# Ledger of designs, part 1: VH-VL binders against Laminin subunit alpha (LanA)

Every score and structure here is a prediction.

Target 1, 191 residues: Laminin subunit alpha (LanA), of Drosophila melanogaster (Fruit fly) (q00174r1585to1775)
Amino acid sequence: SLLKHVSITTPEFHEESIKFDMWPVPADEILLNETTLKADFTLREVNDERPAYFGVLDYLLNQNNHISAYGGDLAYTLHFTSGFDGKYIVAPDVILFSEHNALVHTSYEQPSRNEPFTNRVNIVESNFQTISGKPVSRADFMMVLRDLKVIFIRANYWEQTLVTHLSDVYLTLADEDADGTGEYQFLAVER
Below, numbering starts at 1 at the first letter of every chain, in headers, positions and changes, except where a header shows other numbers; antibody chains are not in Kabat numbers.
F, E and O are the ipSAE of ESMFold2-Fast, ESMFold2 and OpenDDE, as the mean of both directions, binder to target and target to binder. V2 is 0.75 times the mean of E and O plus 0.25 times the DockQ between their complexes.
Where letters were taken out, [cut] stands.
Atom coordinates printed by the task and the answers are left out, and those that the model quotes come from them; centres of patches stay.

## First folded at step 6 (VH-VL)

Design q1 (from p13f with light chain N31Y; framework fv_prolgolimab)
Fold by ESMFold2-Fast, scan of step 6:
Structure q1 (fold): chain C 191 residues (1-191), chain A 122 residues (1-122), chain B 106 residues (1-106)
Amino acid sequence: as target 1 above (191 residues)
Amino acid sequence: QVQLVQSGGGLVQPGGSLRLSCAASGFTFSSYAMYWVRQVPGKGLEWVSAISGSGDSTYYADSVKGRFAISRVNAKNTMYLQMNSLRAEDTAVYYCAKRGYSGFDWGYFDYWGQGTLVTVSS
Amino acid sequence: QPVLTQPLSVSVALGQTARITCGGNNIGSKYVHWYQQKPGQAPVLVIYYDSDRPSGIPERFSGSNSGNTATLTISRAQAGDEADYYCQVWDSSTYVFGTGTKLTVL
């Protein structure tokens, strides 16, 4: 299916910083298969004071796009004003989403505001890992475009450094609810 | 800043060939898909062809498939349209155009060349 | 092969609001882009992804897209808005343009 054939891109980790940027090869060269998407990404360190939790979102924000919270609550949908309308889903890894690809595809065009993009996807947090001797977590982000192109982003990060510039940056979170079903919480960025 | 400058139009006989050129400046040429769109004088726009930023993927409208060939030389910031077996119905102003933002969709044309008239007539 | 239908012409009085429609089956499920073309000139992008404006396009230009109809709205019309307007969608590796609408400002 669509999600099963999508590659994962992982940013290069800096020992005391998550300042990084990723930009994909132009969309017309991005294929929904494992080899092409992985080959089409490149990394660089972010050139500003806002450490990025995920590189593609930081890249898009640097294009003077804006993201806003809806209804005063955490929004599961991010809107960009300069050329795309993306749906962001946080997952522990892409295999979980490939198991639920029909739900993601079915829900894409009519997501609700201030509610999970899909409330039937079970999201489990990634296990802690160590990089350069320090604890690190991994989070996978899925961006689904209205034309059904899919981009996966994998970020390695120091949990203690995720909240560095609260005045101008919000992070995308994924939480399990009380009954063990997954929920999506998206914190918007205002520029 | 972004500029697309076209050349190579003219009058050609039915069955003849012609090559159009589009020279680009003001952006990273190899990072963007490029397009050809034509317009019969007084009529509407018709998409003709597209080429990926690398040049590895090409696409054609059914009306020109097998007769036209799109190409690019990224080192020269130039795109071409080789038109073979030309017909009276190919008479049009041909525009080169650049894809919009390079991020996630190549569905629209953000900058256009000035246009080149191609007339196919005996 | 999808077809996008536009009215042949629309007239608007100076300072009033013009609305140009683009009809297509389930067009609301696609992104619609709009181009302005003045006589003897190349087209200019005025709206992309249904409702976004490129830098340099006045805020009087806006767009919407739902169901079977996309609409380009030009408020406070000016003489300089006289042009042909084309809608456009991307559909599975093909690009489809609307039939075009001539806008006259009276």
Scores: ipSAE 0.000, ipTM 0.454, lowest interface PAE 15.8, mean pLDDT 59

Design q10 (from p13 with heavy chain Y104L; framework fv_prolgolimab)
Fold by ESMFold2-Fast, scan of step 6:
Structure q10 (fold): chain C 191 residues (1-191), chain A 122 residues (1-122), chain B 106 residues (1-106)
Amino acid sequence: as target 1 above (191 residues)
Amino acid sequence: QVQLVQSGGGLVQPGGSLRLSCAASGFTFSSYAMYWVRQVPGKGLEWVSAISGSGDSTYYADSVKGRFAISRVNAKNTMYLQMNSLRAEDTAVYYCAKRGYSGLDWGYFDYWGQGTLVTVSS
Amino acid sequence: QPVLTQPLSVSVALGQTARITCGGNNIGSKNVHWYQQKPGQAPVLVIYYDSDRPSGIPERFSGSNSGNTATLTISRAQAGDEADYYCQVWDSSTYVFGTGTKLTVL
């Protein structure tokens, strides 16, 4: 039952099939800097207008790990192959999901069709907004980071995506000294 | 098992105030966003306000911004809508509703309260 | 604010199939949810995420969503299906409801 590929989530699946209680995936199944994560849509009937995501980092974050309240740096390389006549899908590029809230990062720029795409997202409050499109408060941002359950990384940009690969996913903390101070500041803000 | 029980409606003069309450049971209250949706008798549904599970993020329809305040007390499993500076156009049945579990967006309204009539009239 | 347009009313004969549409610009790129409201009662979720049914909703209720039109389909219509039906989407910063459709079962 060890998975070398992370689960993709998409509105095409029934809500009950998108269960976070199947996570965390053991850390040895996710080698962040060495893992190539693949979703092959040719093996499935896909409604091609729906966004799809790779769920990552749930195991590490839920097993007494957290990122600094000051944030960090998320980087990844995505390669996808889509059908010729597919329309661009409008959806967030990165979703930070906690038990209580979700924050989204949406880029205006889109990658070139059928080409490798590398992305680097600083995990700071100014790069994220609430699902309803509002700026996030620092307190809410820090709460989401503290209770972070999963980071979703977008798997398709165009309708009729046939294959997508996610590779070289890693998270760096802003400052090694900030990790301890971040937790202290987060607790102070919560009070 | 999920239940949302509402109270606090009534008749009020223009410019007046009312506070609506929604008591929740049958689910982990603090884990779900909650909503207020209203309906003028004989007309359609209109979203009014939303509050995050923690209570720290609140959202409002443009028609009520600055006049209505949504809040919750998770220890009491209760959500509130404080309505100030009420206008005749605010006359409606007000429903509280629970976020459906989607994980990826604010989702849908999976359970609704029974509704509370608010009448703003001189 | 985005507008979701529904027909004012739809009539269906007992046992036949009713279709209720929800029109909106590029609505096929959004997740559409459907609610049933009987007179004097609160709305009840009948379809979520375009085509999924909550527990307790009969299989004769189904949904689809593509392009500029989402559709709620009620096969083998029964007297108990008489109600107002509303579609709903989340659109970046707001929850938008359709104008509502009154279904009459003849």
Scores: ipSAE 0.005, ipTM 0.468, lowest interface PAE 12.3, mean pLDDT 74

Design q11 (from p13f with heavy chain S102P; framework fv_prolgolimab)
Fold by ESMFold2-Fast, scan of step 6:
Structure q11 (fold): chain C 191 residues (1-191), chain A 122 residues (1-122), chain B 106 residues (1-106)
Amino acid sequence: as target 1 above (191 residues)
Amino acid sequence: QVQLVQSGGGLVQPGGSLRLSCAASGFTFSSYAMYWVRQVPGKGLEWVSAISGSGDSTYYADSVKGRFAISRVNAKNTMYLQMNSLRAEDTAVYYCAKRGYPGFDWGYFDYWGQGTLVTVSS
Amino acid sequence: QPVLTQPLSVSVALGQTARITCGGNNIGSKNVHWYQQKPGQAPVLVIYYDSDRPSGIPERFSGSNSGNTATLTISRAQAGDEADYYCQVWDSSTYVFGTGTKLTVL
C-alpha cells in the first residue's frame, strides 16, 4: 500500500452550484486489483438528456494542501455497454468542482461505439473554462485547485446508455516525488 | 480577434444544390464545434446543423436530415454546408456560428458570420 | 418541436427598464442564452448561461431563469438597444430558439 494512496470520500454536492442539470453517479463497486466505478442507467427515462458523472477525488490530495494537482495529467478509460442509438448529450468531459465554483473541460470527440474510450487531460488553466465559457486566469484556476471538492468524469455520451464502467483513473502530478512518479489511483467511495 | 467569413449563397432552382463556406480565423479552429443557423427573411432563427471540432460527429435538424451535409477541413480553417434537394422553404439567410468554448457542451453561439442569402425559386 | 414563447413586441421608454420573457416547460432546468439582432445584421450574443455577459456587453444587460420563465432585463434602456431579441436553449440533440421579441425604445 502507498502512503499517498487513499480511498476517496465524495464530498456533499449541491446542484445549485452548477449551471446545468447533471446526475452524479455514486461508486457501485470496487474490483479486486483494479479501480472500477459502475454507472447503471437501466432505470433512467429513455429520453433523459442529463449528462451523468462519476465523482472522484483522492482523500490525500484534498487533505494535504501541499500536494498540487496543477500541471498534472488526469487519465481515465470508459467502457460502454450500449447507448449508441440515442441522441448525443452535449456536456463537458471533466468538471473540477470547488465550493460554488466549477471549471469544465470538453473534448470535441465522442467515444467510438465498440472501443474503450481513453482520455487524458492536462490540469492547466488553458484546458478549462468557466461553465459560462470564459477563460480562467491561473490565479482563479489555483483557487479552485486549492479547494477542490470533486473531479467529475463524464459517464454517458448518448441518452440511451445502459451501463458505463470507469477504470484506470490516474492523476500524475507535475512535480514527481523525490523517489516516485507522483501517480495516484483513485478509489471512490459513496459519501 | 475571431472572424467568420461566409461565401457561396445565391439563387437556385427547386431540387438543385448549393454549397456554403465559412472561413474561420482568430482561434484554434479544430478545438471548437461549429454551426449553421438560418433565418427566413422577416422571421426567426432556426438551427440547421452542428459539427464537432474534429469533424467526426455531425447533427442535423429534422427539416434538413438526408438533404444537407455539414463538413469541415481543419487544415484550411473552413466549414461547409452542402445543400441538396433544395426546396422553397429552404430560402433563408444562412449564418455560420462558433461554439462559445472548446469541445462540445451546452450550445451557445458566441461569434457569427455575416450571413449568406440562399433563394430557392423557379 | 419544442417551443420557446416570447412576446411579439415590448416597448420601453428611454432610461427605463425593459423585460423580455422566454417561456418554456421547465426552462429553469435548462441553460438559456440571449441574442440581439439589429436589421440587416447577424445576431450578437448578449447573455449566456442564464446570466453571464460576454466581453463588451454593457452591465445594463442581465438575465434570470427559473421555473417556466427566463427573463432578459435591459436597464437604463438606450436607443441603440432597439432590436429583435431571441432566447435559445439546448433540448436533447436540438438547439431551440424563441419566437423572438421586437424591442422598441420610445
Scores: ipSAE 0.006, ipTM 0.502, lowest interface PAE 11.7, mean pLDDT 77

Design q12 (from p13f with heavy chain D105T; framework fv_prolgolimab)
Fold by ESMFold2-Fast, scan of step 6:
Structure q12 (fold): chain C 191 residues (1-191), chain A 122 residues (1-122), chain B 106 residues (1-106)
Amino acid sequence: as target 1 above (191 residues)
Amino acid sequence: QVQLVQSGGGLVQPGGSLRLSCAASGFTFSSYAMYWVRQVPGKGLEWVSAISGSGDSTYYADSVKGRFAISRVNAKNTMYLQMNSLRAEDTAVYYCAKRGYSGFTWGYFDYWGQGTLVTVSS
Amino acid sequence: QPVLTQPLSVSVALGQTARITCGGNNIGSKNVHWYQQKPGQAPVLVIYYDSDRPSGIPERFSGSNSGNTATLTISRAQAGDEADYYCQVWDSSTYVFGTGTKLTVL
């Protein structure tokens, strides 16, 4: 009831961030593929070449089970204020993280250096891949949603990105109630 | 197992219209952006258009903007290119192509259709 | 639109190393992909993200990218490597292909 229609702006200075040794991964060190994805719940550092993420958790439900999000949309807006020199970083835009599995999404829509970036991701298995790059079955996707710990939203796109603000994070549920809106709000967490 | 099968090419006069089709199999079609790339016989490759996996976002090269329309029907695993106001300069082999896949990668073409020839002449 | 310049043709002796260049202003800040196209056939991806190989592409194919030049290297060249080769980058607004290089194996 009160969990819908609430818009919040995530404070940049208190967001969690995560760094992954993801892309590119040296081809000669295939052993690292099993240990490359480690959550590091630290604040984003200035001038980092590695992909960095905002961690978003649902404080309103007090539950890890988000199966009702299946078929809904995750939408958010990123604002970049400085640091656009250097190579474009290739990394997933959204990560659904559970204790025993992580699923990744890379959007076709990518940010430009001069505009706010609004992204919308439909929460279905066909839009996600495993960390090893394999398609995800519906059964495996539902298991991740059932035990979802955090949603990671990508914070940097260029090697020199200095400041990124995350705003207007919504999860629109596929199931519409009597008013037809069906929206949840997610909050970034500090640790 | 990934296959892209094209149809709809042919000879058309200047100012005419033609629709190309690309039928996909062997992968989850709605998960991948799809593309059209053309090649004038004996010349190089030129990107024409792109469509997101959901179909919500479309992109065009300046040379075809306003004349071509890309679309997809995910339930049918098929992508289309509607070409209007065709010019002699649009004569080319048209390839459909799939966004590359490696979990974290984007911006390259990992599988291509067989190509279909479009000839615009009088 | 930006232009990626390749040599029109490159010749290599059987068993020797061929090098095909792709020139562009500050191309080392972009991710470069390479395609092989044989006569009458669709292009085939041989290198992606500067240096990675798709499954099924032999180790003889390698890539590098720095400064203003990306390079596709084909070691121990075979007759079957004879083809046209294209480099390609994503510039955030468009996809750009190189002018193409015909590789001849002598």
Scores: ipSAE 0.006, ipTM 0.503, lowest interface PAE 9.4, mean pLDDT 74

Design q13 (from p13f with heavy chain G107P; framework fv_prolgolimab)
Fold by ESMFold2-Fast, scan of step 6:
Structure q13 (fold): chain C 191 residues (1-191), chain A 122 residues (1-122), chain B 106 residues (1-106)
Amino acid sequence: as target 1 above (191 residues)
Amino acid sequence: QVQLVQSGGGLVQPGGSLRLSCAASGFTFSSYAMYWVRQVPGKGLEWVSAISGSGDSTYYADSVKGRFAISRVNAKNTMYLQMNSLRAEDTAVYYCAKRGYSGFDWPYFDYWGQGTLVTVSS
Amino acid sequence: QPVLTQPLSVSVALGQTARITCGGNNIGSKNVHWYQQKPGQAPVLVIYYDSDRPSGIPERFSGSNSGNTATLTISRAQAGDEADYYCQVWDSSTYVFGTGTKLTVL
């Protein structure tokens, strides 16, 4: 299923809500090879100060398999091709979204304007917090993974960002031989 | 008030060329994607082409790809559709349209020009 | 390419409720937009994002979208509502319009 337009309220970012720009993924296909999503902010108002996110949806995981992501890594690459002017936007880098809960991650390493940025987030509660900045318990974290609807990946870092490409999105499992390990790729091709 | 004013239609022989224009006012032109949508008389609407606000990205329906070229001159608040190698089936009323504000979330057409008739026949 | 199927025509009596459907596989997972076109005129946006109304569109226009069917509902129909109506979705990289419905107000 594709997700409709979504807003998440977050007063910490000087916007009452985070508005989402999502790349639709067809309901019937997940691509297993290298894929790329593009965000083109020239389609928006020039003075848009709100953070924007790619929404990635994993059609391969059933409800129980979301929990198997615990302890694995989410990795992705962003490449900015134009539009680096304007003020830096303060916003989380990754949002784990369920309909009743949202958990956010802010990376220590931030992108530069000149080079591709590869981010890697270990999927454990110590790397996430609530929207209001509170720590997440193991039980709360597992509840979000159990009912995970989408993973939002940040698409803009500067107020006048024009084009962002997202590629190489992987969710790897913990290296546990007894439980089996693997990689899941989220994405649809747009070109 | 948002206005889109079109010009450049007419009668053309098969294989000929024609350029349509769409002059915009009432909004920040360079901030919005623009579109061409056509309608064969008595038939339904068909999307033809799209151009991003910057002009860096262009998109075409399969039926016109390689023959039509969309462009814009933001300093003049004007968008164009260059139509080459015209065929009888390209006969239609062509509308320019403005993107509703939505980023990547389900784009729609919030304002339309008055339409320009293009007739391809002998 | 995906096809959005609409009935060719719908008739409604003055003051009654008209319902125009737009059928498409899993259309409920997409946002549907609706346009009204009167003879000799350009289309006008009447509903966007399934159920939102642009400024100037009366509240008797409403929309819904679930499963395989989106619906435009026009309550208390007026003579001025007589027009062709088109649904529209964005599907990956393509803008898809429905086949169109002619609404006749009796």
Scores: ipSAE 0.006, ipTM 0.468, lowest interface PAE 12.1, mean pLDDT 75

Design q16 (from p13 with heavy chain G53Y, light chain Y95A; framework fv_prolgolimab)
Fold by ESMFold2-Fast, scan of step 6:
Structure q16 (fold): chain C 191 residues (1-191), chain A 122 residues (1-122), chain B 106 residues (1-106)
Amino acid sequence: as target 1 above (191 residues)
Amino acid sequence: QVQLVQSGGGLVQPGGSLRLSCAASGFTFSSYAMYWVRQVPGKGLEWVSAISYSGDSTYYADSVKGRFAISRVNAKNTMYLQMNSLRAEDTAVYYCAKRGYSGYDWGYFDYWGQGTLVTVSS
Amino acid sequence: QPVLTQPLSVSVALGQTARITCGGNNIGSKNVHWYQQKPGQAPVLVIYYDSDRPSGIPERFSGSNSGNTATLTISRAQAGDEADYYCQVWDSSTAVFGTGTKLTVL
């Protein structure tokens, strides 16, 4: 497991490439605590109607080439300390956002309200779709990984979600060198 | 060949209860979300409920929340709709349906059962 | 939840093209599915994700979706196409069906 400094800055994105209503949680509304990110939706009472996402800019891969993430397993844990009221919001759980395209993974499984929710996604084309719900070819998937700008991890699931914590974000690579170690930590404290 | 076979409809008095069953074959039942959709005779379609592939997550139309309970037993390839506190406006043909390829959202209703008539009257 | 407005009825001459519209605010930002229902029968999927056809549905059926209107187009209409047609979208966790259109082939 390797630790690396991760920016919590929300990157700019092409709004026209994402057809559904969503917002990245602004960096000034995210509190970094060691290896966790906290989103507090009480700061914006009207934001509970939109799916919100944590943006992760770097996951220990070369910023010019993220193809080595192919076949890897992304795992993360969400903890909701309050705000389970309102309707469930149907939205992607993970978005791979590149300079020119977005690919989404949707589990359609509602997280537990009373205990930590751990999600695990294998990073292959069969687990992702276009925003219009179409299958993705291997070639198109690899192009998105090559130019990957941010990985969005969903931060709210109910209309009145109040506080969400993201922790234990790891990528386990499919390709391992002779030593067999391919697990990386996404989140780390600056300084 | 995908097939959804329904049972359990009938006549019931207001305030009563009924349980509908939907038996699935021809696909890997445990891999797909399932739905209930109803239709008042001569009227349009209304979505009632959805259940995730595992059975752990359930969703309901506002008109039936607190009264209806969707469930499934993957080992038996069967889905159920328990209907309690029935009202005259619940009188309809109830269809079970299978989720098609979803990608971005809840998908579409690719296969439907034959329908089961539920009549709520005195 | 959004209301999807369809014309109550549409008539088409045998062999001509029928167009059934589904109106909704910003419906072009949603994925639209279409179902055909004949009297006494369960609905049948005819178009999914705006414009895709399921296996077994003739190429005469096509769809489009932009702005505030989605359209189901049935070219070279046949007597067997007489049915009720429903559009459908998802709004959050709720499926919303259109008001339905009765197609008559003259």
Scores: ipSAE 0.006, ipTM 0.482, lowest interface PAE 10.8, mean pLDDT 76

Design q17 (from p11 with light chain N31Y; framework fv_prolgolimab)
Fold by ESMFold2-Fast, scan of step 6:
Structure q17 (fold): chain C 191 residues (1-191), chain A 122 residues (1-122), chain B 106 residues (1-106)
Amino acid sequence: as target 1 above (191 residues)
Amino acid sequence: QVQLVQSGGGLVQPGGSLRLSCAASGFTFSSYWMYWVRQVPGKGLEWVSAINSGGSSTYYADSVKGRFAISRVNAKNTMYLQMNSLRAEDTAVYYCARDLSGWFGELYFDYWGQGTLVTVSS
Amino acid sequence: QPVLTQPLSVSVALGQTARITCGGNNIGSKYVHWYQQKPGQAPVLVIYDDSDRPSGIPERFSGSNSGNTATLTISRAQAGDEADYYCQAWDSSTAVFGTGTKLTVL
């Protein structure tokens, strides 16, 4: 089962105020192929003033030697269908988390309240920084990607968010034959 | 104001067990990562363990892995360190500490407990 | 094996400037934090993120970090500044503390 390789967890930030309507995600809602990982789920009744995140675990990239590199794009859709006139929450959009280190991506761009939007983030050094806001070294970037435990995807942008839907989450790897970009091969862990 | 109050230290024989407590007040405890740091008398500081805000993820220094267990009860605003199979080299003052942002790594310890002495001796 | 190296001791005269160094490979690419510890007391954060001061820490305390050396600077030294000072950074998977420096105010 795909559920052996992909786990969707409760966000770590203020879990008591965060509810999943459909957790755990059924296997038929998780699609995996050679270069794409997809997951869909819903978070409801988020009414805290703290940042919340969807936790996505991708054990297939580490366990089966099926995918040799962590480079690529993250594409996801967030829907804020029931908002209030709360303040914008300043927080990272994507967090790459290993057991001991974290790297963050912050776009500083505010999505429109109550409208669906799609984000795409390339997993390259220049798009990430340390939690303290400093540029990440190439060695630290590679170490996090080699031992990736969870990818946190931001769940709320405004205080008193009632409903957040996350759908069509894709992790897409570089295809050397299609685009000729050998740079993603440098993200592969040597056997 | 932010306070971290520790208890549970003492004298224990090698191979024994001891549980330390750290009671937090003055902040939203459930939003912060918490840490244990120890100091052997007359020596420097050494990180021991970390626990995430929800208590689902725990981390340990290699020297204590498999023997120590960090936990927290957010409803009681309290963190614990269960120490088993204690050795003479575990003799130290143990501090609990908070990290400002609630994330593990790249951050600083902005508030510390008063420390509790653990002595492992026959 | 400590990763961050500090001088064992530094002496400064009343009213003069003390400088305590913290050495580490490429430490300028990391944030460095500094703690003051007096005998029998818990450490107190005096500088965070290389150069920022917590509320309540006097302006006499400042920090810098570049290349392979971070520095804590204490200007107009006072008797009450006498303490052990530790630098701290994160190295891959752990919090790493410096070897510690005893500051003596003459």
Scores: ipSAE 0.005, ipTM 0.461, lowest interface PAE 13.0, mean pLDDT 70

Design q7 (from p13 with heavy chain A33Y, light chain N31Y; framework fv_prolgolimab)
Fold by ESMFold2-Fast, scan of step 6:
Parts: structure tokens; sequence; C-alpha cells
Structure q7 (fold): chain C 191 residues (1-191), chain A 122 residues (1-122), chain B 106 residues (1-106)
């Protein structure tokens, strides 16, 4: 495979959040990791022939079972800011990727913000679909989270070449009774 | 063919300031974390600072927090370390270094600059 | 703050195997990286993620990491291997380097 050591760490963890490193990944590289995804994932593209994604990897947290779906004791909320040319992207697409499966969150809205904006995506079953556009079973959702390799955040929605920036990426531990609008817990992690 | 070429350094009195530069080539500069690591002559290595590829996240060792500022200008493929309120114990060879493979791995320094001596003395 | 302890010096005869240790509480739960530094030169990465070698580093260099000790092994030692060696980990809030080991050959 392309990756010898699948891990993500930062030199600093907050008591309230877990910070991640990031890197750009072309959409075709994602497709190469899963042969069955190639045809179905192409059908999910939003009229854009140059999609690109930022990869945020959470391999080490997966090995320690620090990620779980809503409905159990704990869930996570992904936070991030992305933008270009003084504009900020609202609700970009997110992919949860494992060797088992890939789950897609699609909610892109045309950029309307000229001020920095923090996106929040609850990592819960109801926010994601299979690559074929069907609802995810709870069992399949849990299988992906237990073996989560990469969280992809879509970076480009335009046919023109455009430089997009991703910043302030972190996970917070969601409240166990959160419905996507509630209060959130923060987790300190030792490595 | 990754290269990191450093400049700056020199003799400064205690309380003074100095700026180090690190010019990068041979890789996509904006895609990698960059670091500063120092070494007192005859002693071991000490991590000083880190900066994300975009420049949005910066990190510092406790010994330099509040005095040093790391920055980068991706359009020029150059990273800087602004050192203020210098002390005798800051005397060291300063190395710039690049994070390893651009994919998923982080936590090690795969390429290093030649080093720049900073001497803080009256 | 966590401390990585290395022996001050290690001697090895030409052609024999040198072993340089890096001690730290539960270091086997962390990834260890190793650097070689010759006098007047910048450090050079020789092992990353416990046991992987960068392109250009000979197979004589190998690494392991378990429990409280990580080890850099240099088989068939050559005169050119004489240098200072440093282990390194990331630990929660900082990058930690070992105390360094001077390897003497011959």
Amino acid sequence: as target 1 above (191 residues)
Amino acid sequence: QVQLVQSGGGLVQPGGSLRLSCAASGFTFSSYYMYWVRQVPGKGLEWVSAISGSGDSTYYADSVKGRFAISRVNAKNTMYLQMNSLRAEDTAVYYCAKRGYSGYDWGYFDYWGQGTLVTVSS
Amino acid sequence: QPVLTQPLSVSVALGQTARITCGGNNIGSKYVHWYQQKPGQAPVLVIYYDSDRPSGIPERFSGSNSGNTATLTISRAQAGDEADYYCQVWDSSTYVFGTGTKLTVL
C-alpha cells in the first residue's frame, strides 16, 4: 500500500479537544483504495471534475477504542474551518474511510461567508450514507468507526483550479444525549 | 532532492533579538510541518518550535514560549524563527527540519538544514 | 516531563554488532525515531517508527521497541558509523530527544 504507517498526532493536546495533522488527497487516490467505490463514488460527485480532499487520520485513536457512535456512551463532533480567497466554505462534504467501508456526509452550501466560520459535523449514523446513497446500518457504522483510517474533508467544488485552506481541525467528545445542537464534552488524551 | 538552506545567526548581547531563516526546495513546502531544533555545542538536541504547513498552528517548547515566534511565507518557500529577549542559555546551533512523509505520518524529522550558530554573550 | 536515557558511550569492534539503547517508561507504547550525527554536521535520520529505514540507509541499521527499552542495532560496524546517536519520541505535549550515545568503532 501507499501508506506504511497510518497515524496522526500533534505535539499538543488540549484538555477540551484533540488536534490532528492534515494533508491534501486527490479524489482518484481515495478511489484507488477501494475498487468497488470507483463507480459508485463517481455517481456521488457534485458536478465537479476536480474534487480534492484534505485527509485527517485518526488511526491511533481507533486502536485504543476512543471513537464511538452516538447511541453508545460517547460520540464525537468534528470541527474545522476551510476557505479560499477570503471566503469560508459552509458545510463541505466529509468522508469516513476504513478498509471495511466508506461513509459519506453531503451537505455542501455555496460559500456565503466573508468572515471565518467553524464547521461542526456530528459523527453519528444519521449524518452519513453509504457510497451508494443508502442509509447506514448501526452495525456497519460501528465497524467503520472501530477501524477508522481517514476522515476526508472536501476541499474543491469548482472546475477552476483554486487554492483551498483547511485549519483548526479537531474532535470534541459529544455529550451522550446530544442531538446535534446540545452541549459537548472535551477529552484530554495522553499518548 | 530536498534541501534546507539556513541563514542568519551571529553574536548578540543578552536581551537582544535575532531572526533565523530557512529556505526550502525540492518538495511542496506548504504541505509539510516545519521545525526548529537546537543544540548547545557539545550537548544534546532540544526541540524548539513547530509550524503547520498552512502556518495556522504553531507550537513552542516551554523554554522559549513568549520569546520566540515561528512563521513561514509559503510563496517564498521560507520559514523564520524570530528570537527575542535572548539569554545566555539560548546559545546553540539552530537547525531547521522538515516533517517526514507528507501522507499520514508525523512525529519525526526526515531532512535537516546545515545549522546556524547563535551566540548570546556580552 | 518524560526523560529518554541513553548510555553515554558504546564501543564496538570493526565488523561486530553495536546495540544502543533508549530507556523510557512504557516507551514501547510510543514510536521511536533515531538520528546519527557526525562532528560539525547536521543530524541524519537513520530509523523512523521503531524499525523503518529511510531510502539510502543500509540494512545494517535496524530498530526495535518493546516495554521500557528501544534499541538501535548496527550490524557489521564500519569506521564510518562512528558518530553520536539520538533517539526521539513525541510525548503528549513535546518532542523528546534522548541524552545521546557516542559510538566508537575499532
Scores: ipSAE 0.000, ipTM 0.450, lowest interface PAE 15.9, mean pLDDT 71

